Miniprotein binders against q56419. Designs and how they scored, part 2

Target 1, 326 residues: q56419
Amino acid sequence: MEGRTLEEVQEEVFKRHGVLVPKKELEDLAKALEEAGLLLTEKVEARLKEEEEKLKRERPMRLAGLSYPEGEREARAFLEAFRASYPGEGEEARVLLMPHLEPSRVPEVYGAALAALEKTPPPERIYLVGVAHRPLKEKAAALPVPFQTPFGPALPDLPALQALDALLPFELFNTPLAFREEHSLELPLFFLKGRFPEARVLPLLVARRSPELGEALKVVLRDFPGLLVLAVDLSHVGPRFGDTPLTRTLAEEARRRDLGFLERLAEGEPEAALAFLGANPTRIDGVEVVASLLPLLRERKGKVLAHRLDLEAPTLSAVGAGTLVL

## First folded at step 20 (miniprotein)

Design h1
Fold by OpenDDE base, fold request of step 23:
Structure h1 (fold): chain B 326 residues (1-326), chain A 85 residues (1-85)
Amino acid sequence: as target 1 above (326 residues)
Amino acid sequence: DELALEFLKWFIEYLKQEIKEVKKELKEGDPEKLEEKLKELERLVEGLFKSVLLAKGDPEELKKLSREIEKLKEEIEKLKKELEK
């Protein structure tokens, strides 16, 4: 089967692109694809099944030792350093918008989130809504298992998750593999668990806007009160994202869109925030999450605590990050 | 990883073309053959879906691929519903 699929791919590549990929390059590609888990071999299917079975028990750390320290002592020092990077004071949050970008890129933005968490009474539960960077079977998903952190496992709120599932027109507990390496949950969760070690968590991913999710969560939050966290980045501009290299003009436009989006959210006008973006030419990451959570964001006033457009120099690209309290 | 992503991008474009061809054939084609083609396309898209779930690379590239896969699924589902009418 493997040979026919590669030959079929070779023939198809040849038919479409007029390029005969040498068999060796196809083998190297196949190997790279296999190593990347892209070839649907029996081995890959077995691995997929094994990884799914593991995710029935817990979600292990993937970014420990890379994005944050693995050890608890070092992780606490990391939190303290990030908090120190933000010179201001926070405000009490009922809703927290924070980034999921690599923490080292925007330390003061995470520091602002920590400052807000310092002013926030310990919640019983945290609704952590991230962005799916992998495909989901449904518009949104949850993983009802412990998430490992340097501060111990973040335990799921099963009753609240079940209540949410019961109100959705689709199965909430779909696509467990999408959570396996999803940084949009793992990175924010590090900070959240470090600050609120006893809070239960509802780890949610949004792939596409789901108005049903916001309406369901509005109901669930009445019976299961907690902190709502939107783990979203803002503008993505430059060559990595299909633009020209970052210029002053492009950076100013990205900042304008980021701040204009956040300011409208801070005024309790999430529909106006979405409308302000239009076609979203600077590719604000959080659009689908905000669009899903409109019922929870309406009429909530708050404050923008931090914003940064961070340059990735090797690619001349930039990503916006912000911290908003509502 | 980059090569793998480029291959996935290419394969998505291939599937888009195949879906477009099926869509053209819906007017005059053999419904049984079209159903078989759609089932095969679903299988291929499911494979692609699984591949992207396991793929390594730039999260934003993976996100882009994910959105394209979701569109492919929606298009196939739409074609299936059209074929059943």
Scores: ipSAE 0.712, ipTM 0.891, lowest interface PAE 0.6, mean pLDDT 89
Fold by ESMFold2, look of step 21:
Structure h1 (fold): chain B 326 residues (1-326), chain A 85 residues (1-85)
Amino acid sequence: as target 1 above (326 residues)
Amino acid sequence: DELALEFLKWFIEYLKQEIKEVKKELKEGDPEKLEEKLKELERLVEGLFKSVLLAKGDPEELKKLSREIEKLKEEIEKLKKELEK
């Protein structure tokens, strides 16, 4: 609220809501917003600079001890438990779609991804494409630093990242802070690094569809072959996402949308998959990534290995997750 | 977290209204005043961008806010270019 006095804020709240808020309560709110990083001050700006400098060197684990174990031995056991939760066989993947939802919510979906990795020759590098949950300065971004995992650092493929940056009409290394807490990379990376400890990584985020990204990646993959991973969730339905409480009808629609989307991708028809969703009324998370990567998905056939629409009972909501190999 | 996210939502709506007023006056308003207003709006959106980068809360709510912020930035850039023509 820079450039405004508390009296100006108080007047505007009254004008918009018809209730006069006491000045002390506004002062307490301003302090709370500053402490939460929501009011830009010299202290917040210093924090931004410090965090950015840290991210120029490495991206530390943020979810160790929360979503997966911190220690390597326990992390290995955790991986194997997830594999065991999917009793089926995988298939070799040149492209893998897997979730980034909290692993304990969809253990068999992550297990299916592990099963696919068992059938996949160890790649030299992994193109890991997640979904930005914080704003990016451009449509997509990368962070060319080691990502820490319980299995050791996942090293960046700097030559491939530099080649990608050179082909884009925007700076690829544009928003380091967006990676600081980005679980859509960290959670899938845990599983990928555990299975492919020698693979380098290209950690990529998409905020908005970028046809330029897909065309550039198609070129980079020719010179720097590797495994392409779309780390995306599917339907998001219920009050947490702006709907009424989850009903059987809404859940059935979300499941139908998820599976129809995945099945069309499995037929090598990504444009048809997007068209099937129309306005995307169940908010499938993966649409912006798929729309960006069309050149890499066309005519590539494969199989849906797993799907789950997972209920969030406390919020009367649900999130879909799936595993697709192409 | 919940109160802070509600403030961000309010601030985004405030900025949307300010942009709407600039659009309404683009053809017939004072170009110097509109340019100054757009620079201030751009500064406010940049502050909002940085605030959301640091904010805690539900990642899905933050994603929604992030997309709205990106739209605001895009609209301001378009208006700046239109005013320069």
Scores: ipSAE 0.744, ipTM 0.895, lowest interface PAE 0.9, mean pLDDT 88
Fold by OpenDDE base, fold request of step 23:
Structure h1 (fold): chain B 326 residues (1-326), chain A 85 residues (1-85)
Amino acid sequence: as target 1 above (326 residues)
Amino acid sequence: DELALEFLKWFIEYLKQEIKEVKKELKEGDPEKLEEKLKELERLVEGLFKSVLLAKGDPEELKKLSREIEKLKEEIEKLKKELEK
């Protein structure tokens, strides 16, 4: 489509599929694609540049008023309610695995994370490692700007980010647009910032397993100690993810995979956790993150605090979420 | 949003086929023409990459598209390296 006329596209579709798409339908599609930012027009390119320039200064909230309250007072009440949804006590975390799923779906799992954070001394910095739901130019990326929250901006740890970048064989500060709407960072960050308002943050995304990231972080953590947070979901099963509708058998398998994964991590055996998943038939979301962070997870024993497989009834699909402390 | 995602899926499949064709031509094709085709494919994949960055929709669908794009990039890079040998 870039540089091709609608007529050329029409001709190509006709040649390949034997269907003559009316020019008007192609125009409507092109317009829809342009409006969606999918057609690389000069206008879309200008928008991309504008959005990138904005992200050089700060990452604004995208889910405020949707997934969590925008106002600070209401946000504090939200945290308290989520904490109350988990009846247990937490443990001190050096590594926290927590979900990035919509909080309302798994409140007690986030509550367990908050319980762990209550037992955790305030860190100087938080290494927040999320899952890239957008493509990255590299296997991993960071955005070295303030992230807005209802509790004020989460400020980046620039020295630690720079130290990390210097140890990686690729540019860490790539694909800023991937962070723009990335919920895998925004949602956990709400809870983390609410609990640790003074902590600096290293917002990291993993698209693909990067052993280099784990090795680099292991070095950086020596000079820049902090809390490591893995913001990952677990199994994704059902029609949304290419399976049959959720059955008891499928749910049991998802739970087995989730818990088996988390338990092996809790035993300090991250390689065994990955091996246990094999081809990952239930599509545990956190595999690339865990695979990237092996050096930081080895020999660390901990505890699974919470787990839930949450049904999305409209799609008869389910997503696993868990909270693990190491 | 759904239409946009469907288009992106279609476009990914299109690019996969084009890459397969280039792979078949690598042994017998004109290296200069193949290089030009690979450059065009790189451009198209970059366009797709940018499009998915701005796309709206289900995060898991976007993640799936993202992984497919990454695979396309890797395949093109492999083909480029093979052509340089």
Scores: ipSAE 0.711, ipTM 0.891, lowest interface PAE 0.6, mean pLDDT 89
Fold by OpenDDE base, fold request of step 23:
Structure h1 (fold): chain B 326 residues (1-326), chain A 85 residues (1-85)
Amino acid sequence: as target 1 above (326 residues)
Amino acid sequence: DELALEFLKWFIEYLKQEIKEVKKELKEGDPEKLEEKLKELERLVEGLFKSVLLAKGDPEELKKLSREIEKLKEEIEKLKKELEK
């Protein structure tokens, strides 16, 4: 079996780079990486410590001037333009599912989220649950520091975060470096802070499904009421994700999966939504978040406000995005 | 950045193979040697974890690597628990 995995790696390297790397060189590279990984580990560790020390005080903007404007005036104009891109009216949200995709790709979906926020009374706090694109030490994590935005810092709700930590079987305040460049929190937070400048935030990341998180949050929400936001994307299909180039059939399947997922959530049946996806062949991003938050999603009826499957033409791939209110 | 990600993918596959070997040896192998091997694998996975935290690249590729690392950690932890029995 050893031969097949190394042969498969060798074949993949050959297919991609046109170079046949001998098995022995791969083994030597593994050993050299073991040695270099130790040397890289010391340098990496020093850099890790430096970056962790920076995150003890605040999480700076990473995407300002790239995904959204850095200046407050321009940022307000950005919000208004996104709101204008959605012609409908929103509904009051107790739970908001919204995307974390690059805003320019799905403006009307973010516009729908803003429309919902217009109908939502200002919360004391926002439970912002994103998707970890970096590894976590635990299934979920939080960063209890201010997040910078063009509208000022989003301040953490320390009492609510501490209450959540106390109810979890693992340390909530783990892997601060996973938050450094995490766009699944930063992008939604721009819109949320712009609409609710006085709300405190609980920035949460989910790497793997944690039923314990949902049960703990259900208790915490009783003592610390607030808006729950699921910052999740939907289907990921095409060559970037291991599929063939986007076809009508593949796009129809992605839309079917996305809408079927959102509709079942809108009916207050999150378990049915997960069951509908099965093995998740179109790679809906929000599965681990929804699976973690089942106790908070049950029996809540709502409405799908927007959906889009956005084509990335250079890769012939597409990502689904949706806005759901509960 | 692409080369770094390819390297990380390769290293994950290497670690998967090493874990499979430990799984085969669990029934007949020297428990002390297996414990040492598992400790070494944990160290390597921790190094990989740190590397992916600092890596640049496509968020979805990084997410895939992250999930693979998490699986490796879980598998090593299971093997440790089995060896203690």
Scores: ipSAE 0.708, ipTM 0.889, lowest interface PAE 0.6, mean pLDDT 89

Design h1
Fold by ESMFold2, look of step 20:
Structure h1 (fold): chain B 326 residues (1-326), chain A 85 residues (1-85)
Amino acid sequence: as target 1 above (326 residues)
Amino acid sequence: DELALEFLKWFIEYLKQEIKEVKKELKEGDPEKLEEKLKELERLVEGLFKSVLLAKGDPEELKKLSREIEKLKEEIEKLKKELEK
């Protein structure tokens, strides 16, 4: 579709659909596509190059003032409020599963993560594994640059990232633009950087399950120990996600699936956790990350600290979030 | 944004159909014409890939589209290898 003239598009539509689309309607569509960045014109190509070059130097905050405060003082108060939303005690984590859902929707779930971090010795580095919401050229990717936060830059652990890249059958640093708006890294990082301001970070995204990633990380973690964070959400149910309208029965099923998944992970049985989901009818978000990281999750026992299936009233839908320490 | 996402969905379905046609003709079709068709499909999928990297919209819908695009790339690569046999 990119690079086609309006006449070529009009001819193709006629060949495929048997009707002639008026030139003005095609012109209106072309203008809308260009404004949305969907026509790969010379201007769009130049913008892609500019954005990619910026991301090779640093990853700026995209959600400051939207999901968390812009200023450092307000950001620290924000962290304290979230911790207070979870009145329980944490537990030391070698592996932490936490959400990437909008923080105001599940404050006690993020609070439970903070409680776990209180019990966790400051790591040298954090392996932060999120879920790619844009396409990646490979099954997984990293971006080896500072990520800006209100608490200062989260510096990359370049030696650990380079070691990981060397062990993979694909180039790890493959899709910088996929990180530009990736909230599954930015939102958890706010909480992690606020608690561990000196820790370096390995910002990782998974698009599709990669057994190679888990095997490589197992090796890298031996020489570069640190905290492993799975930044994933759980069930996605309701009309926004292609379901029937949310009912008590569907919500109960989603909770059962979320908790059953988390419980099996907490027993050190990640393969059983995946098998429990079967076809994953409630669309638990974390399956590709867990499937990639099996070698790091086996036989590691722990505890579910929090869970919420949060209602999206405007869409009559819900998303699950949880906090698990291993 | 909603119009742009609907166009991307339509274009993905168009590409799926084109790939199915190549699969159907794999043994009996002209290898040179099929190879040229696959090169065009590859360029179109790359354009779609870049478009979704810049697109605005619901992150959950964008994730779904992203997985579809990744599948298309894999299928095209597989078909290119089959033509080399």
Scores: ipSAE 0.756, ipTM 0.899, lowest interface PAE 0.9, mean pLDDT 88
Fold by OpenDDE base, look of step 21:
Structure h1 (fold): chain B 326 residues (1-326), chain A 85 residues (1-85)
Amino acid sequence: as target 1 above (326 residues)
Amino acid sequence: DELALEFLKWFIEYLKQEIKEVKKELKEGDPEKLEEKLKELERLVEGLFKSVLLAKGDPEELKKLSREIEKLKEEIEKLKKELEK
């Protein structure tokens, strides 16, 4: 592939934008991008292909030793400590909404999820629907391989995944690289696998709302019953997300949006929950997931078990997290 | 990692501008030249897509970039369909 020379890019940028990016800066940037594996060189393409080939076999842990312990014994102690952080009792869940935020930031919210799982009979399979933080080729995707956890591999439910793929107007098994470092699946899966070691998993990512996904899943769930898990965060406010530093007013608005969203979901009114957010000015993360799963959330009543707006002090920003059972 | 993300942001804005130019030329421009330009833009967006898949950084920033890429793809596909008419 005759990649445009950096000079051609420089010239084009200059011609179009009147900005002469110094060739050296472009070279340094190109080098930095290459070193970061971001430039589509033959070497990077080969690496991409290699990484894709690895993901055909298994998805390795990426956050072990960082977000949770790598060792099984320590991982079990971690689960117990998180459960202990929530003083309440859970309820049986057919649908569980839980966060994918760094666990240490919102321990009691994860604790509430564990409390709900304690009251939930062991499912044969878990439909784990996360948020794509990487681009997908399609609106949604799945990775039909074992996901590594400290408790052993979470095995895919291939028959259920195949049934889902057959009902979708697009290829479900797309963009495997989007799963490589996706924390929205890895973090909740730690807790889910720890509680339900024998459950098979359907790891799903949503990039954009797909009504087709919800309709297809509704059909699949009849033949392949299981626990539906929405791994989503709530509001994202503050400078990291384009707002002013967190104020009382901004925090109150974030909480109002989060709780108003969760409460409407708990009432079995997911369309009302989406309508309540409007343009989503506090950037609730789970909107596209909920919008995709409307057929599964309608008329299901439940309970909000926990909510937290967690301050990230270094950036004066905050992220909302919640646990909801349906 | 921050530099890489800034570059990706810049490149997205560049591509947005290129798409706007194609949109302006669609009615009066040479269809063959426009088709070639759209093919090149698709290639560049695919490169951008792959780059963001490999990029390290804040997941929320990556998510934002991802959504912008999706919009670029949709706009290019729309322009292709308009050119075929």
Scores: ipSAE 0.744, ipTM 0.899, lowest interface PAE 0.6, mean pLDDT 89
Fold by ESMFold2, fold request of step 23:
Structure h1 (fold): chain B 326 residues (1-326), chain A 85 residues (1-85)
Amino acid sequence: as target 1 above (326 residues)
Amino acid sequence: DELALEFLKWFIEYLKQEIKEVKKELKEGDPEKLEEKLKELERLVEGLFKSVLLAKGDPEELKKLSREIEKLKEEIEKLKKELEK
């Protein structure tokens, strides 16, 4: 409500609802909105500028002590425990699909990713593609700074990022603040950096389907080979996501759609995988990333290593996660 | 922060309706008034964009709001270009 007085807001509410909201009630709401960052005051604008300047230098850990341990020794033990949650063997990956869901919810799915990394020669760099949970100025973005981890900083591959930026019809480094809280990069990065401590990283976010990103990445990967990681979750079903209450039928449908999607990707048929989902009624999270990266997924065959549709008991909802190597 | 998220949802719906009204008046309305309205809507969407960048809350709710905000921004830009013709 930038640029409006409380009296103007009060008048608009009266016009729309036929009730005068008392000025004190509007003042309480405005105060709550300002403290949540929803009103652009001089204080909020200063906070935005300060946070943006910090993110031009580095991206600090936000989830240490919450989703994974703060200390390096404990973090390595954490990785060992997750690997043990998946008793199978991995396979070498040139492309790895893995989740960004809270690790403790799907330990064997992250364990399968670790098993795949055991079979994968250490890459010079990792193209880490997550899902933007905040708005981006463009369809995709990157942040060319170190990301802190318990295993030390994950350094950006600046030459590869600059080459990618040069090939895109939009500025790649467009929304630094969108990376500040982005768990879809931080959670997978913990596992990737722990296994490949010397690899540089291209931290990428997709908000909306960007075919130009996939075409540009195919070119960049020729000169800057590395591991491509799609850090995406699968179905999101139940009341938390706007559905009817979770039923056995809805859960079975979500699992079937997750596995059908992954299996078609494993056949090297990403267009068929997207077509299988249609309107995406179970809200598979990875659609925009897969749709953006089609040139990198076509004709690349592989294997689904793990899948779990994880129940959120408090919300009567579920989220799917999987591990796929190509 | 749950109250803030509910306000954001309401505000997005409010902006959708305002854009719908501008579309109805695009050919028959006063172009000077429509231009001023679009500038106001643009400022409101810009503020909403910045607010969500700092907001706390359920990441899945924030993702949904973010896609809606991106759509509003695009739609306003399209309408501004149409008024310039």
Scores: ipSAE 0.754, ipTM 0.893, lowest interface PAE 0.8, mean pLDDT 88
Fold by ESMFold2, fold request of step 23:
Structure h1 (fold): chain B 326 residues (1-326), chain A 85 residues (1-85)
Amino acid sequence: as target 1 above (326 residues)
Amino acid sequence: DELALEFLKWFIEYLKQEIKEVKKELKEGDPEKLEEKLKELERLVEGLFKSVLLAKGDPEELKKLSREIEKLKEEIEKLKKELEK
C-alpha cells in the first residue's frame, strides 16, 4: 500500500463503501498483498512472459467442457441442438451480428445465427470482431495464430491480417494476453468453425471505437472478401451493471432499445442506430464495435432474425442478445 | 478473486482522485513535482493494466475496469502533454 498506512486504507474503504473492515482482516490482506506483490511480481512477470510466448503460437480452448463439449462428435451434436432451437429459416449474410453471451442462455439466438450460416456460401475467411473484456494497448487488436476448437484449429488469414496491420496507425498485434480468456471470440468461433470448417479467421477485438479500423477493414475486405461477424451482446440492465433492480419497465425499455438498434442497423442506417441509443441508457454492448465499423454497415439492408432479453434472476439483471443479417 | 476485484476497483478510484488533483494544480503547481507525480501515476496504471490482464472474475466487471484503465492511461498522456506547454 504505497503512500498509506493500514489504518488509512481501512478508513478509506469505510468512506467509499460504507462498511468497516476489521483491522485484523486488513492486516492479513496487507501482508498477503505485500508478500504476493514481491513474490507475484517476479512470478507474475514469468507467467506473463510464458503465457505470451504460448499465445504467439496458438490460442487454446478455454471453455471446452464448460460452455460447449470438447469432443468433436459431441460438439457437432451440440451445434445441431442449437440449430433446432430456432425453428425458422435464415437468410444469406454478408454481415452477421450474433451474440457472445453464454450459449445455453440464448439458444434460439445462436440457432438463428446457424440458420443464417446455412444460407450463406462458405466464405474464404471470417472477420470475427468481438469486444475486449481485458484492457488493450490500442483501440483494437488482433492475434494472428490458430484458435483451437473441437472442430480443429481455426487458421488465421495472415495475408489479410498483415494488410490490415499495414493500414492502421497503430500496431494491430498489440496485446496477446487480452485474447487468452476472451469469450467474445471463442464462443462465436465455435459455431462459425463448426459450419465453415475451411474458412480462415481474422480474430479481432475492439476496446474503444476506432474509425481507423472500419476504414482499413473496408479496404481489406475489397481485396480479401469474406464474412464479417459482429460478435456483440445488446442491453445490460440491472444491479449487476450498476442499475436499480430490474423492473418490468426497465426490461421493456431494454427490449425497445435492443430492437430499435437492430432494426435501424437492418435498414442500413448505423449512424441512426447509434443516435437512437442516445447516452446508451441500457448499455448496449455492441456500440463500440458498430461505431468502429460504420463504413461496412452503411446501406446494407437486412433482417433481425431473433432477439432475447435473458433474465438473471439471482442478480435481478438481464442481458440482451440478437441475430441480425445484412 | 472477488476480493482482488474489489481492490482493483478501489485502486482505480484512488488513481482517478490523484489525477483530478493534478488537474487542479496544472496551472499553478510546481511543474517538476507534477511531472514526477505523473510518472508515478503512469507506472501505477501500467501495473493495474497487467493485473487486470491476469485477473479472474466476472467478465462484465473486468470489461468495465479495463475501459477505466484505458481512460486513465489516456488522461495521463493528455496531462503530460499539457504540462510540457
Scores: ipSAE 0.773, ipTM 0.906, lowest interface PAE 0.7, mean pLDDT 87

